# VHH binders against Probable acid ceramidase (asah-2): the designs that were tried, part 30

Target 1, 379 residues: Probable acid ceramidase (asah-2), of Caenorhabditis elegans (q09551)
Amino acid sequence: RKVDNPDFQPNCLVGGPDIYDPAQSEKVLWFDVNLDLPPRQRFQQIAKAYKKEIHAVFDVLNYFLTIIPGVNAWELIGNMTASALDKGMIMNPYRDEVLGIAEVLDVPLGNLVFLNLFYEMSRFCTSIVAQTEDNKDLYHARNLDFGQLFVWDIAAQSWGLTEALKKVSVNINFFKNGKLLFKGSTLAGHVGVLTAMKPHKFSLSMNAKVQPDIINVAKWYMGAYENTDLQFVMYFDRWLFENCDDFQCAREKIAGVKLLTGAYFILGGANPGEGSVLVRNTTSVQFERKLFDGANDWFLLQTNYDPDKDPLFIDNRRDPGNACMNKLTRANVGMKGIFTVLSSKPNLNKTTVHTVIMSVTKGYFETFIQKCPNPCWAF
Key: E = the ipSAE of ESMFold2; O = the ipSAE of OpenDDE; V2 = 0.75 times the mean of E and O plus 0.25 times the DockQ between their complexes.

## First folded at step 14 (VHH; framework vhh_ozoralizumab_d1)

Design g4 (from f4 with N104L; at its last look DockQ between E and O 0.60; V2 from the best seeds 0.00; counts 0 for: pae O 9.0 > 2, grease 24.6 > 24.2, SAP .671 > .668)
Fold by ESMFold2, look of step 14:
Structure g4 (fold): chain B 379 residues (1-379), chain A 126 residues (1-126)
Amino acid sequence: as target 1 above (379 residues)
Amino acid sequence: EVQLVESGGGLVQPGGSLRLSCAASGFTFSYYSMYWVRQAPGKGLEWVSEIDSEGSYTKYPDSVKGRFTISRDNAKNTLYLQMNSLRPEDTAVYYCARDHGEYLPFGTWEEYFQHRGQGTLVTVSS
């Protein structure tokens, strides 16, 4: 039995006032990252531009983790990460990219590496792929929900980390061999992408599982790289965009990679029906949900739970999101329609940093900083 | 074409020291992290040390930490390995290797270190 929260009822905005304003996406700035540069230099422009905002993220983390008397957990985590890196897997070019950022910020390498890994493991989201009625376009969108675990500001009724992360939201054009290779949204200080698209080819978002594989994470921190074929998703995601040219390539590589922890890969392509959610454990595909496969029709919606499990009562974004997509209908799939669904509660909540909406076929990429007006779920 | 030429190997007694050098050409040396890797007879490649492109970050496996020191001179395009307190188990062919430059999620250590020299033999015996 599902029981609605009396004070925070779902609210699908489909059919209400038009809230879509594409000019608001211009508030999230675009930077070019040239992959032909030495790795150490690639992200330094972004780090310089967002130095204060990235330090504010560090300050929030340090404040929360230090409020337990006698333990500076932020410094401890940084030192542990540096020690693991000293003993462990070769992580270039990404380690050198993070080194370049750390130099600009004048921060310990271990804390910045940890932040990069934390962004990977804490990508809690709603991701949608949807096919238009005329089969001309496939839309891929995601809400990034992040920051609920650190600092709740009672007066503002918001998460301090979430608010800080909004200020570091950036878009990147990645160039290689002098040509645009792919586009992504990310957080300044991060060398991966949270949501990305190779225009006219394929798109990807990754949602974390609620429970990571703790044994493999612990082995990494202890420097146990006996099986060096296990990968962090953040490195693999960028590799996909650098090395695949279509949906099928990306799908095959996602199916074959060995991962440190499992994840949900939401993949969209340029051809009709090219939409999948690949549910991965560390070694294999557990499930694949596809557009038009009998169980699914014109859209796929993925949160952070396996398809065969009910979401936790306190975090049911699946059922309201599905209901709102059905209210939208296939005929109204588009930038406006999808934005409206992802701005509907509880898929929009107090941890939501931004919404990204992509059209692979048209090459559109829009990122919107979100605000969840009260009444609104804390997460 | 990447060229790496190692030198400085030889026969040394246990507890002794050697300094290996590696001359690099055919690429922009200051752009890449560099490695020393070794291969004992009948065994696979084992990484021994890493240094970042500017020399600000080094790492070592526990087996050599505290005994080996990697360094680089970007003005001379040269990589070094100072090896102290040598042990018989350090006997191997030592290779200077450039970072592959690309992340290889499906690759092997042989592929990752494909840009390496012909090696210099270090023999530690009494």
Scores: ipSAE 0.409, ipTM 0.757, lowest interface PAE 3.0, mean pLDDT 85
Fold by OpenDDE, look of step 14:
Formats: C-alpha cells, structure tokens, sequence
Structure g4 (fold): chain B 379 residues (1-379), chain A 126 residues (1-126)
C-alpha cells in the first residue's frame, strides 16, 4: 500500500497551510443534460467532447486484459455483456442512452455497458456528511478512488487507469421541463451520477462494498436476474433526484429499492441533523447511521466497509479520516475544511480521481481533480 | 394525457399470424421506447417486445423470439407487432406500453408499464 516510504504515516493537513482553491474546480467542466430529449441524444454531447479520453480509458482496460494470452478478453466481455442486454435485463432509457454514446464513440455497446458496470463496482471512496456548528448548513463530500491494479506507471508514479479517469471527470446539470433538477459529478461515458445534489433539497454519494458485489454481477451475466426488477445503483440515483424533493423521501426510496449490487448510500438533507449512511444489500437496509444519533455526532464518514466491521488492515482510510475530521472540529466545517480533510493521506491516495464537495443548504457543488504527491499510499 | 389504443386482436388458429397496431397520442412518440406486453388469464404482466425510440434496436424474450416482430412508424405515431406461428400459450390481452422514462426502482412491471392502452385480446385456439 505504501509508496516510496515504508514508514509513511497518515498525514492530516488540518492546521496546515491553506490548500483550498475554488478556482481549481473550474478545471472540471459542466455539461447540460436535457432529460426531455430522446435517450440516445442525452449524453452525446459529452461523448463527443471526451471521445479521445474515453477511448483512452478503454485502452487502459484492454491493455490490462491482454495479460491473458490467446484470448481477446475485451471482446469477449463485450459480447457477454451484449448477450446479457439482449435478455432484457436492462430497461430503457439506460440502454438507449448508452447506445447513443456508443454511436458517438464508435465502440461496441457491450463494452461501453461493461465500462458503466465497472464504474459502479469500483467505487472505493471516502464520503463525509457534516453539520456546521450553528446547524444552519450541511456539507457533503466524497473522494472517488479508482484505478488500483490497473497499469502502474513507474515514471509517473501513478495508476494509468486513475489518470485516465481524471481526464473524463465531468459535472452535469440535469434538466427537465426546461428547469434544473439537480447537479452531479460523473465520468464521461457514464449515464449515471457518482455524486449528486439537488440544491436546497438533498445530496447523495454512493460507496461500493469491498466484497460480495462481484458475485452478483457474475450472476447477472449468467442471466440469473432475467426479467427481474433489479437495477443498477447508478441509474437509481437519477430516478431518485427526479422523484424526490427532500431528505426523507430520498431515504425512504433508498431503503426500498431493489439493487443489483449492495452499496453504502450517504445522504444529506437541508434541515439540521439530516445526514445518514444507509448500508444496503440488494433487498434491504442492513444498517443505518444518523447524525447526532447514538454514538454518532456532527459528522459521518463512510468508506467501503460495514460500520460494524474493521476495514482491511491494508486499506484503513476510515480511522485516519475520522481522526482528521475530529481535528478539524465542528467549528471549521466548510468547503475549505472538508477539502483539507479529503486531501489528507490516506484518504487522498494514488487512486484518488477527484474530490467532490457539496453543500445542500448553500447550493455549492465543486469537483477537484486530485493528485497525491510522493510519499503516498498506492491505494 | 398519454393515450395508447391497441387494435388487431382476434381469434386465430395455432400456427396462424396476426398483426397488432397501436395508435399513440398525448406525448412525443419518437422520444420514447415502446413495448408490447401481454397478460394471460390468471398470470402477471409479461413483456413480449421492446423497440427503442428510433427503431434501431429491438429485443424479445425467448418465449416469442423468432416469431414476433416489433416495429414502429414515428411519422404515424404507430407501433406494430407482427405475430407469426402463434401458439395457444400466446393467448392473452396484448397491451401497447410506453417507456416509463426511468429504470424501475420500485414496484412492479405493471407500474413500469403504467402507460398502456386498454389492450386487445388475442386468442389462439383450434
């Protein structure tokens, strides 16, 4: 896990120099997606804008898969996914949206769908929801960690996939009936959102689970869920933001949705105390943590492990993250403070693609492409 | 208001053919994927075909694959289902249904296909 220094320790940057620069968020572009358009057209502008960069992502993945001699694994995966799609397990508008992207990119549909699935499964993240001292504001933030084991670049001292994903990070304004519905951060080529906010309503980020979701995906490929109402988590997010206008609605819907894969849902609201982490399996809520409830206080931090279980010893981002938040104190909750925490190692690591910071109450939404200079954790 | 009106149903012998039509109104037809679904007596709703908004992609369950063909004419706001080699087990009320617009997160297929017509009865019998 450690890179360039076997004695490297967590480093909370709280109390140090100011590293928050809002101008850096401008590097991540904003696009508009009109949900009133035919699905095939909704994401084509983004696809066109990032065609080269998306292909670079494909290249990295394909390169990784070439380690298997005598088999075109990339093509095989594409065909398998295409076959699964033909079984009707993926309902529109998702498929048509992806079709539109695939048309622009000139890639097989199966491969692009696989990419979307891959994004959903590989969301190793740190999410934070925190209430300000005066209870007037709530901040919600997340690091997206993705790229481990995918082509380590010795010269760049970074993961090839991570770097490729940084280049396809985008922000989206989603419109319906000519009005802004919500904002989100995602990856070009992805038809869902990774982090999203409806201003003055609620915010959401999702973390993947470390263990069992791969099995479910495999079952999906085998047709186990043919003609079922199971859905991808990424697509559920859009529905959620289209159909809910407050924290309670979102919470309720998250609790009841049927999912292909389990996940951690980090939810923030507009009212004091409206912050929660819902641990979901495919059918129900396994556990829920709430702000100011029980042992919980003014913030919740969630990585990729169940709250009642210890993280893997090689991937403990939870304890350092919590310690760093405590060092920040409630008085310093804000864009700058939260950015500082999420820029601290090991929450910031070589796999960190970007940091998103939101404030539902303030209407703030900023995405930052991250970099972890040496010494740094590999993942 | 979304309106879908099915027609073309009737009695047909096994091995026979039938063509269903659906007239759509109240929404921009060309914006939405469309479906044919059916409900047999005592059974739940079953989808039998899907076509994307542009008519470039179609899919079928194994139960009807190779026998049924869905198509659309966006200029006429009409959806079609050509049914060949009909079997007794194809007996059902057939509905034209619009894409809900969202992936089904909650509820049932009936809720997903809430935008459907009154249906047309297809009876396959000797």
Amino acid sequence: as target 1 above (379 residues)
Amino acid sequence: EVQLVESGGGLVQPGGSLRLSCAASGFTFSYYSMYWVRQAPGKGLEWVSEIDSEGSYTKYPDSVKGRFTISRDNAKNTLYLQMNSLRPEDTAVYYCARDHGEYLPFGTWEEYFQHRGQGTLVTVSS
Scores: ipSAE 0.012, ipTM 0.262, lowest interface PAE 9.0, mean pLDDT 88
ESMFold2 (binder alone), look of step 14: mean pLDDT 80; pTM 0.808

Design g5 (from f4 with F113Y; at its last look DockQ between E and O 0.73; V2 from the best seeds 0.00; counts 0 for: pae E 6.8 > 2)
Fold by OpenDDE, look of step 14:
Structure g5 (fold): chain B 379 residues (1-379), chain A 126 residues (1-126)
Amino acid sequence: as target 1 above (379 residues)
Amino acid sequence: EVQLVESGGGLVQPGGSLRLSCAASGFTFSYYSMYWVRQAPGKGLEWVSEIDSEGSYTKYPDSVKGRFTISRDNAKNTLYLQMNSLRPEDTAVYYCARDHGEYNPFGTWEEYYQHRGQGTLVTVSS
């Protein structure tokens, strides 16, 4: 986490100057995705708008992979992913959606699919759900941390990949039958959502586990799960918002789905107390944390570690985050308060791409491109 | 109403070839990926080929890869399956199918391929 001559102490900004500026969220553009269109056409407008920026992401990844001499790793990965596609490992409509994007970008389908998968595997995050003091509202927020070890720019004091991803951050309104179905924040080129909300229904963010099931991923590439009921999490998230209309539905589906990899599902609802973190392995819920349940109180904070396990000492975003929330107090839960917490180090770090803050009950959805000025944690 | 009508099935000896056809109507054929699926006696539905809406992408399971070729003529609203080097284990009713349009992680493959014809029987036997 160390950067040149930084202060490595956590720094909760609660009680300090007001740093919340809703106008800054306007920098992240909104696009409409019509789910009634053929899959190949659904995301092409976004791809066209961010063609250059998406290619920049590819360039950063390719550059990083070229560090390995003698092997075109980028091409190899693309070919491997293409092979997995040929084995039926990506089902429609998602395959065709990605295919449509690939056509616009003029890139191999395998490489773009890999990018999508890569986003899903590397979701290092801080997620928070918090209930207001009057129990009328719930706020759900997350930091997306992405870019670790991908081309550190000494001059810019930032990760090349992180900066590239900031430039492809987008918001999406998903429409079906001419009506808004749900909202989400994602990365251009991605057909899923990283953070999403169905207004007045429920919200979701998903964190990856620090130790991904690499074996399962390898098996996936080999076609081991062909014609099985195992799901890739990115597809499930889309499906969830398309098919659930409340917290309970979402909760039940999250609990029952079979996954290729475990994950943390942070779920918010429209009713008081409807905030949960579901810790999932591939087959079941290992643990569930609920608001106002047991030792839990008015908020839940989840990073990339199991609740009953200590985070790595070099990646402890949990304890400082919890401390900062406690400093905030329940009385100050809101867009401003939560933004302040997620802008505090180390929850804010050099890998933080953006902050999303949602309120299901208020219908709020704001995405903020983040910057972490020195002194700042590297990751 | 989505209509799919398969033809071309029959009895063939091992190592033989067949070409299946599927006539599509009731939907914009060129907007959809199309599939061939099969059901052997006593077994579940198995996909055997897929082609994208434009015919630029195809995929096959290992069981038929190198032997089967899917193609389409969008002007004729017709899907084809060329089957070469047929084996006894290829014996099945073959269906032309369009995907449901939405993938259900809790659904069955039967449900996924619910838009399919009556099928055509392919029997590979000496």
Scores: ipSAE 0.561, ipTM 0.818, lowest interface PAE 1.1, mean pLDDT 91
Fold by ESMFold2, look of step 14:
Structure g5 (fold): chain B 379 residues (1-379), chain A 126 residues (1-126)
Amino acid sequence: as target 1 above (379 residues)
Amino acid sequence: EVQLVESGGGLVQPGGSLRLSCAASGFTFSYYSMYWVRQAPGKGLEWVSEIDSEGSYTKYPDSVKGRFTISRDNAKNTLYLQMNSLRPEDTAVYYCARDHGEYNPFGTWEEYYQHRGQGTLVTVSS
């Protein structure tokens, strides 16, 4: 058993008052992105709608990165990223999609691409996939935790980056050939998806490893990966939803892709027992946790640590999350039950931006901006 | 269905210039990034340049940067490559290429250029 956070006790809300209100998911706006449009145009409506909020995110990042008096680290990072772009490190259509956003925002392209890369490396999360007792339904849910390493706002008792990211949370319906292809949640200014579902087929969320492969990132900035198989997870996720139509296809592609950094892929399907966590390094599957595999039963919960390693003592969301899922029981798996678990501390914390809950089998997709009332963990 | 027709190749002395053209049809040209690639005798494909769908972003390898300029005219569905200060090692068949409209994370870079024309020969000698 792991040591709990010494400042606060876990608080599982299962068995208490009903806190699930699906009307609150309407506060996260839906946009349609038509993949038949020129890539440059696809995200401009979202960029226009969130221009001020995206600039606020840039301002927070710029403030943190101003380390040396008289040196603008934000500009330096932007220039480094622009140099890498001259070497073809971002492939179309994603490069042209980012160009379209940069035009609307009036920001340097390099800083916007850096923001997209930052989202790849900094996704601290709790992801759950769970099978109902009657085997008819699978649910997939995810807390997105961001901002724990940036400016604390003393007056609000919260992270400045996290509060800024809540304001750019959006949902997207992706259309191709005049038809809905898949749904995703993302942050405005980002052309990837953070959490996505092809209704009645499969769902995916990705959790970052707490230690990214920093050498590979440095090599990317040096142009070492021009004309290479290595991929950003965020772009691979979108490709996956455009090119797979079932759980097995998605699982095989996740196992085979070469990645810039390792990650945890949490995959849910439409058929009973189709739930997996694939633990990836850059080239291969390190191991896989599956529903009903002897070690796991009706649910899988993944944070940001390999299953065979202890979490960092100040960030144990694994043990309280597992305990709360067990308290929920299989009989109560559903939108309400899963929302309650993910709204329980410390899986809900001051870095939590939003909760996404998906029913793969029913095709439902709900995103909730989160708030963590005091007393609450800083992370 | 996709048609790309290269022209403008020929024989030129070292230090000379050529301008290649590529006429595109069978797809909406203004939606796609376009590339020039080349193949020297007995060698594989080499990337030469890239231009985005609106012509706002161009990219070159170090071997041709400053000597070659890619451009496009979306009203005429035409891609261009201005080649200056030509060297004998620039001798190759030059192809214009379109991406598939989405990249393939499992493919090689050479396979990604499968939508290309018949090529135009550039010979730099004498």
Scores: ipSAE 0.026, ipTM 0.463, lowest interface PAE 6.8, mean pLDDT 83
ESMFold2 (binder alone), look of step 14: mean pLDDT 80; pTM 0.804

Design g6 (from f4 with S30D; at its last look DockQ between E and O 0.04; V2 from the best seeds 0.00; counts 0 for: pae O 12.7 > 2, placed apart)
Fold by OpenDDE, look of step 14:
Structure g6 (fold): chain B 379 residues (1-379), chain A 126 residues (1-126)
Amino acid sequence: as target 1 above (379 residues)
Amino acid sequence: EVQLVESGGGLVQPGGSLRLSCAASGFTFDYYSMYWVRQAPGKGLEWVSEIDSEGSYTKYPDSVKGRFTISRDNAKNTLYLQMNSLRPEDTAVYYCARDHGEYNPFGTWEEYFQHRGQGTLVTVSS
């Protein structure tokens, strides 16, 4: 976990110099996706704009897979995924959306779908929902950590995949019937959203579990879930924002959806106290944490571990994160305060791609490409 | 328990109009998008219209676009479908529907719209 002989002490930046610069969020571009267009066309503009950068992501993944001698693993995975697609394992419009992207990128459809699946499995994150002192506003934020074990660059002191993903980070305005439906942050080439908000309605981020359900993914490839109600979490998010207009609706849908993999759903609403973390397995809610409920107070912080389980000692981002939030205090909840917390080590680490900060009540949505200068945690 | 009760169906001549109503209960009506679906004799369930929870947007298939209008009154927990310029091919049982809550990317409309009423028959005939 150490990079460049780091101090393993957490470094909460609260109380230090102001590091929040909203102008930096402008580096992440906004695109419009019109959901009324044919699926094949919806994401082609983004694909064209980031064609080179997406290919760079593919190159990193392919490079990683080439370490397996005697097998073109990249091609094999692509073919396997293509086979799954032919069996109807991904429904429209998502299949055609991905197909449209693949056409622009000039890559096999299977490989691009694999990339999307990869994004779903690699959601190591810190998510926070916090209520302001006057109860008027709620802030929802997340760090996306991704790139572990994928080509460490000794010279750059960073993960190759992480750096590649930073370059494909995008914001999207989703439109339907000529109106803004919701906003989201995602990665170019991905047809879902990683972090999303319907202004003045609700917000959502999803964290992966530390023990990814790789077995289920394998079973999926084998066709075990053909004609079942299991679905990819990434596609569910778009559906959720298309079909719900408030916190309660979203919560109910999250509770009932059948998933290929379990996940943590961090949900924020427009009304005071509407903040929750739903711990999901593939079929049900295992646990739910709510703002101002039980031992919980004015904020919830969720990483990649079950609330009732200790994090791995080598990956404890939860305790330092909580401590940093407590240092911030409820009085300082806001864009600046939350950014400061999520920029603090180890919540900020070498795998951190970006930070997203939202406010449902204020309608704020900002994405920041992150950097973790040495000394820094490797992951 | 989700309850949806459709009314307003009947016999109408081609080119005529009907207004369907749906009374909803057993759930928070204004939290959910609502739908009209129909099933013609010998055919599967067909999506007819969609409206979001606050009535901010509506959507229709090409088959009914420009002729049908979906609306809702959240204060009355009621969904409406105004059908104009009716055609013989519009003959079907019409259902008020809410999504099941379990999203199934592999499913059918019948599976997706398990929460639907008993339906109301609309017959368009000369």
Scores: ipSAE 0.005, ipTM 0.224, lowest interface PAE 12.7, mean pLDDT 89
Fold by ESMFold2, look of step 14:
Structure g6 (fold): chain B 379 residues (1-379), chain A 126 residues (1-126)
Amino acid sequence: as target 1 above (379 residues)
Amino acid sequence: EVQLVESGGGLVQPGGSLRLSCAASGFTFDYYSMYWVRQAPGKGLEWVSEIDSEGSYTKYPDSVKGRFTISRDNAKNTLYLQMNSLRPEDTAVYYCARDHGEYNPFGTWEEYFQHRGQGTLVTVSS
């Protein structure tokens, strides 16, 4: 069922004042992660730098999860996750990378693993792949919308989790064998990537489904995946950038992998026409949308709904986003144009943490912490 | 070259105990998680214990939990398995294994343990 948001009108900023300021991308810091180090050491510098901010994220999660007064819900969920780990296996190097972070933060392993599970289930996004009119470049961008379902701060008129996550947003240069391997964005305190690019090769963003495969997560907690390599999608994303060197390799691996939960994979490449949205369930590709495939033209826009489903009426970012991209036109595809679309309401909303804009061919990777001044929808 | 040499196996009565050792060389031992896996006669490989690189996290399947204890001495590059309350079904060749250190979403869990020694035989019989 399609329903426009009756209380808030879309506001496409295309044609208005120039709001793109690349200097603002410098506010999100870059860290080098050396994959030649022992896994336990790889993320410790980031964990040390953001220890206070990561604990603030934990405090927000604990507050929300503490429905029963006097019960330490964060400790309980951490103990539950630790018990589930006794029945299954987290594959290295990720287990040891998380152990290294837990040591720096002085927190139990179960709490860190739960944070990674929570991130996998809760990532709401608008992702765009668009080809320039001259066919020289593809731009890949996304808004990360995260933090709904947590305490609304009446004085700040914002979500407490969203504000905490802005403070742990980081960019990473991943090095292997002394060379830059790929770039990504992540949240300090976990070892996955949210958005990533191998310069001059391919780019990826992942959007969660609004209807996640929670039964498979529950099966993991019960030990159903003992003696298997089945793992979380965010770790598969890192594997892609370590093991693929072009769009076709990445597409093939995304199509063939078995996943704990389904997701939308938005994939961009270095050559004209290399843009896809692969809609995955746990075992197979359900749908693929491609640039220039008859149904789609010079851009693809993906939110959190399958192509054949209407968005929920309170969360229609698809139709306004598409309209704003069409208003931009193909001729104006670029860092400024796409930033303007993703800063337009409701694709920008109170849950929006950041915007990432990438160009595979140019090697650009910019991350912008977002704000949504009133009037702005809560999500 | 990864070298893992198991020792300490032998014949033991049901209810008895054995302590297995594994001498490691050819790699930086304290960088890696270590494992014990076993292969009973006529059966496939079975995972029996895991310990992380610093010894702070251990894990056991239900079949051995409470009876087996994995430990490591990083100063001596040595892995241990203390096996108590042994049963005839514990009869197997026991292998010391290092993980591959690489995630492979298309591989099998057996390939994860490709770095292992020649094994030491444990026989639990009257």
Scores: ipSAE 0.202, ipTM 0.602, lowest interface PAE 4.1, mean pLDDT 84
ESMFold2 (binder alone), look of step 14: mean pLDDT 79; pTM 0.801

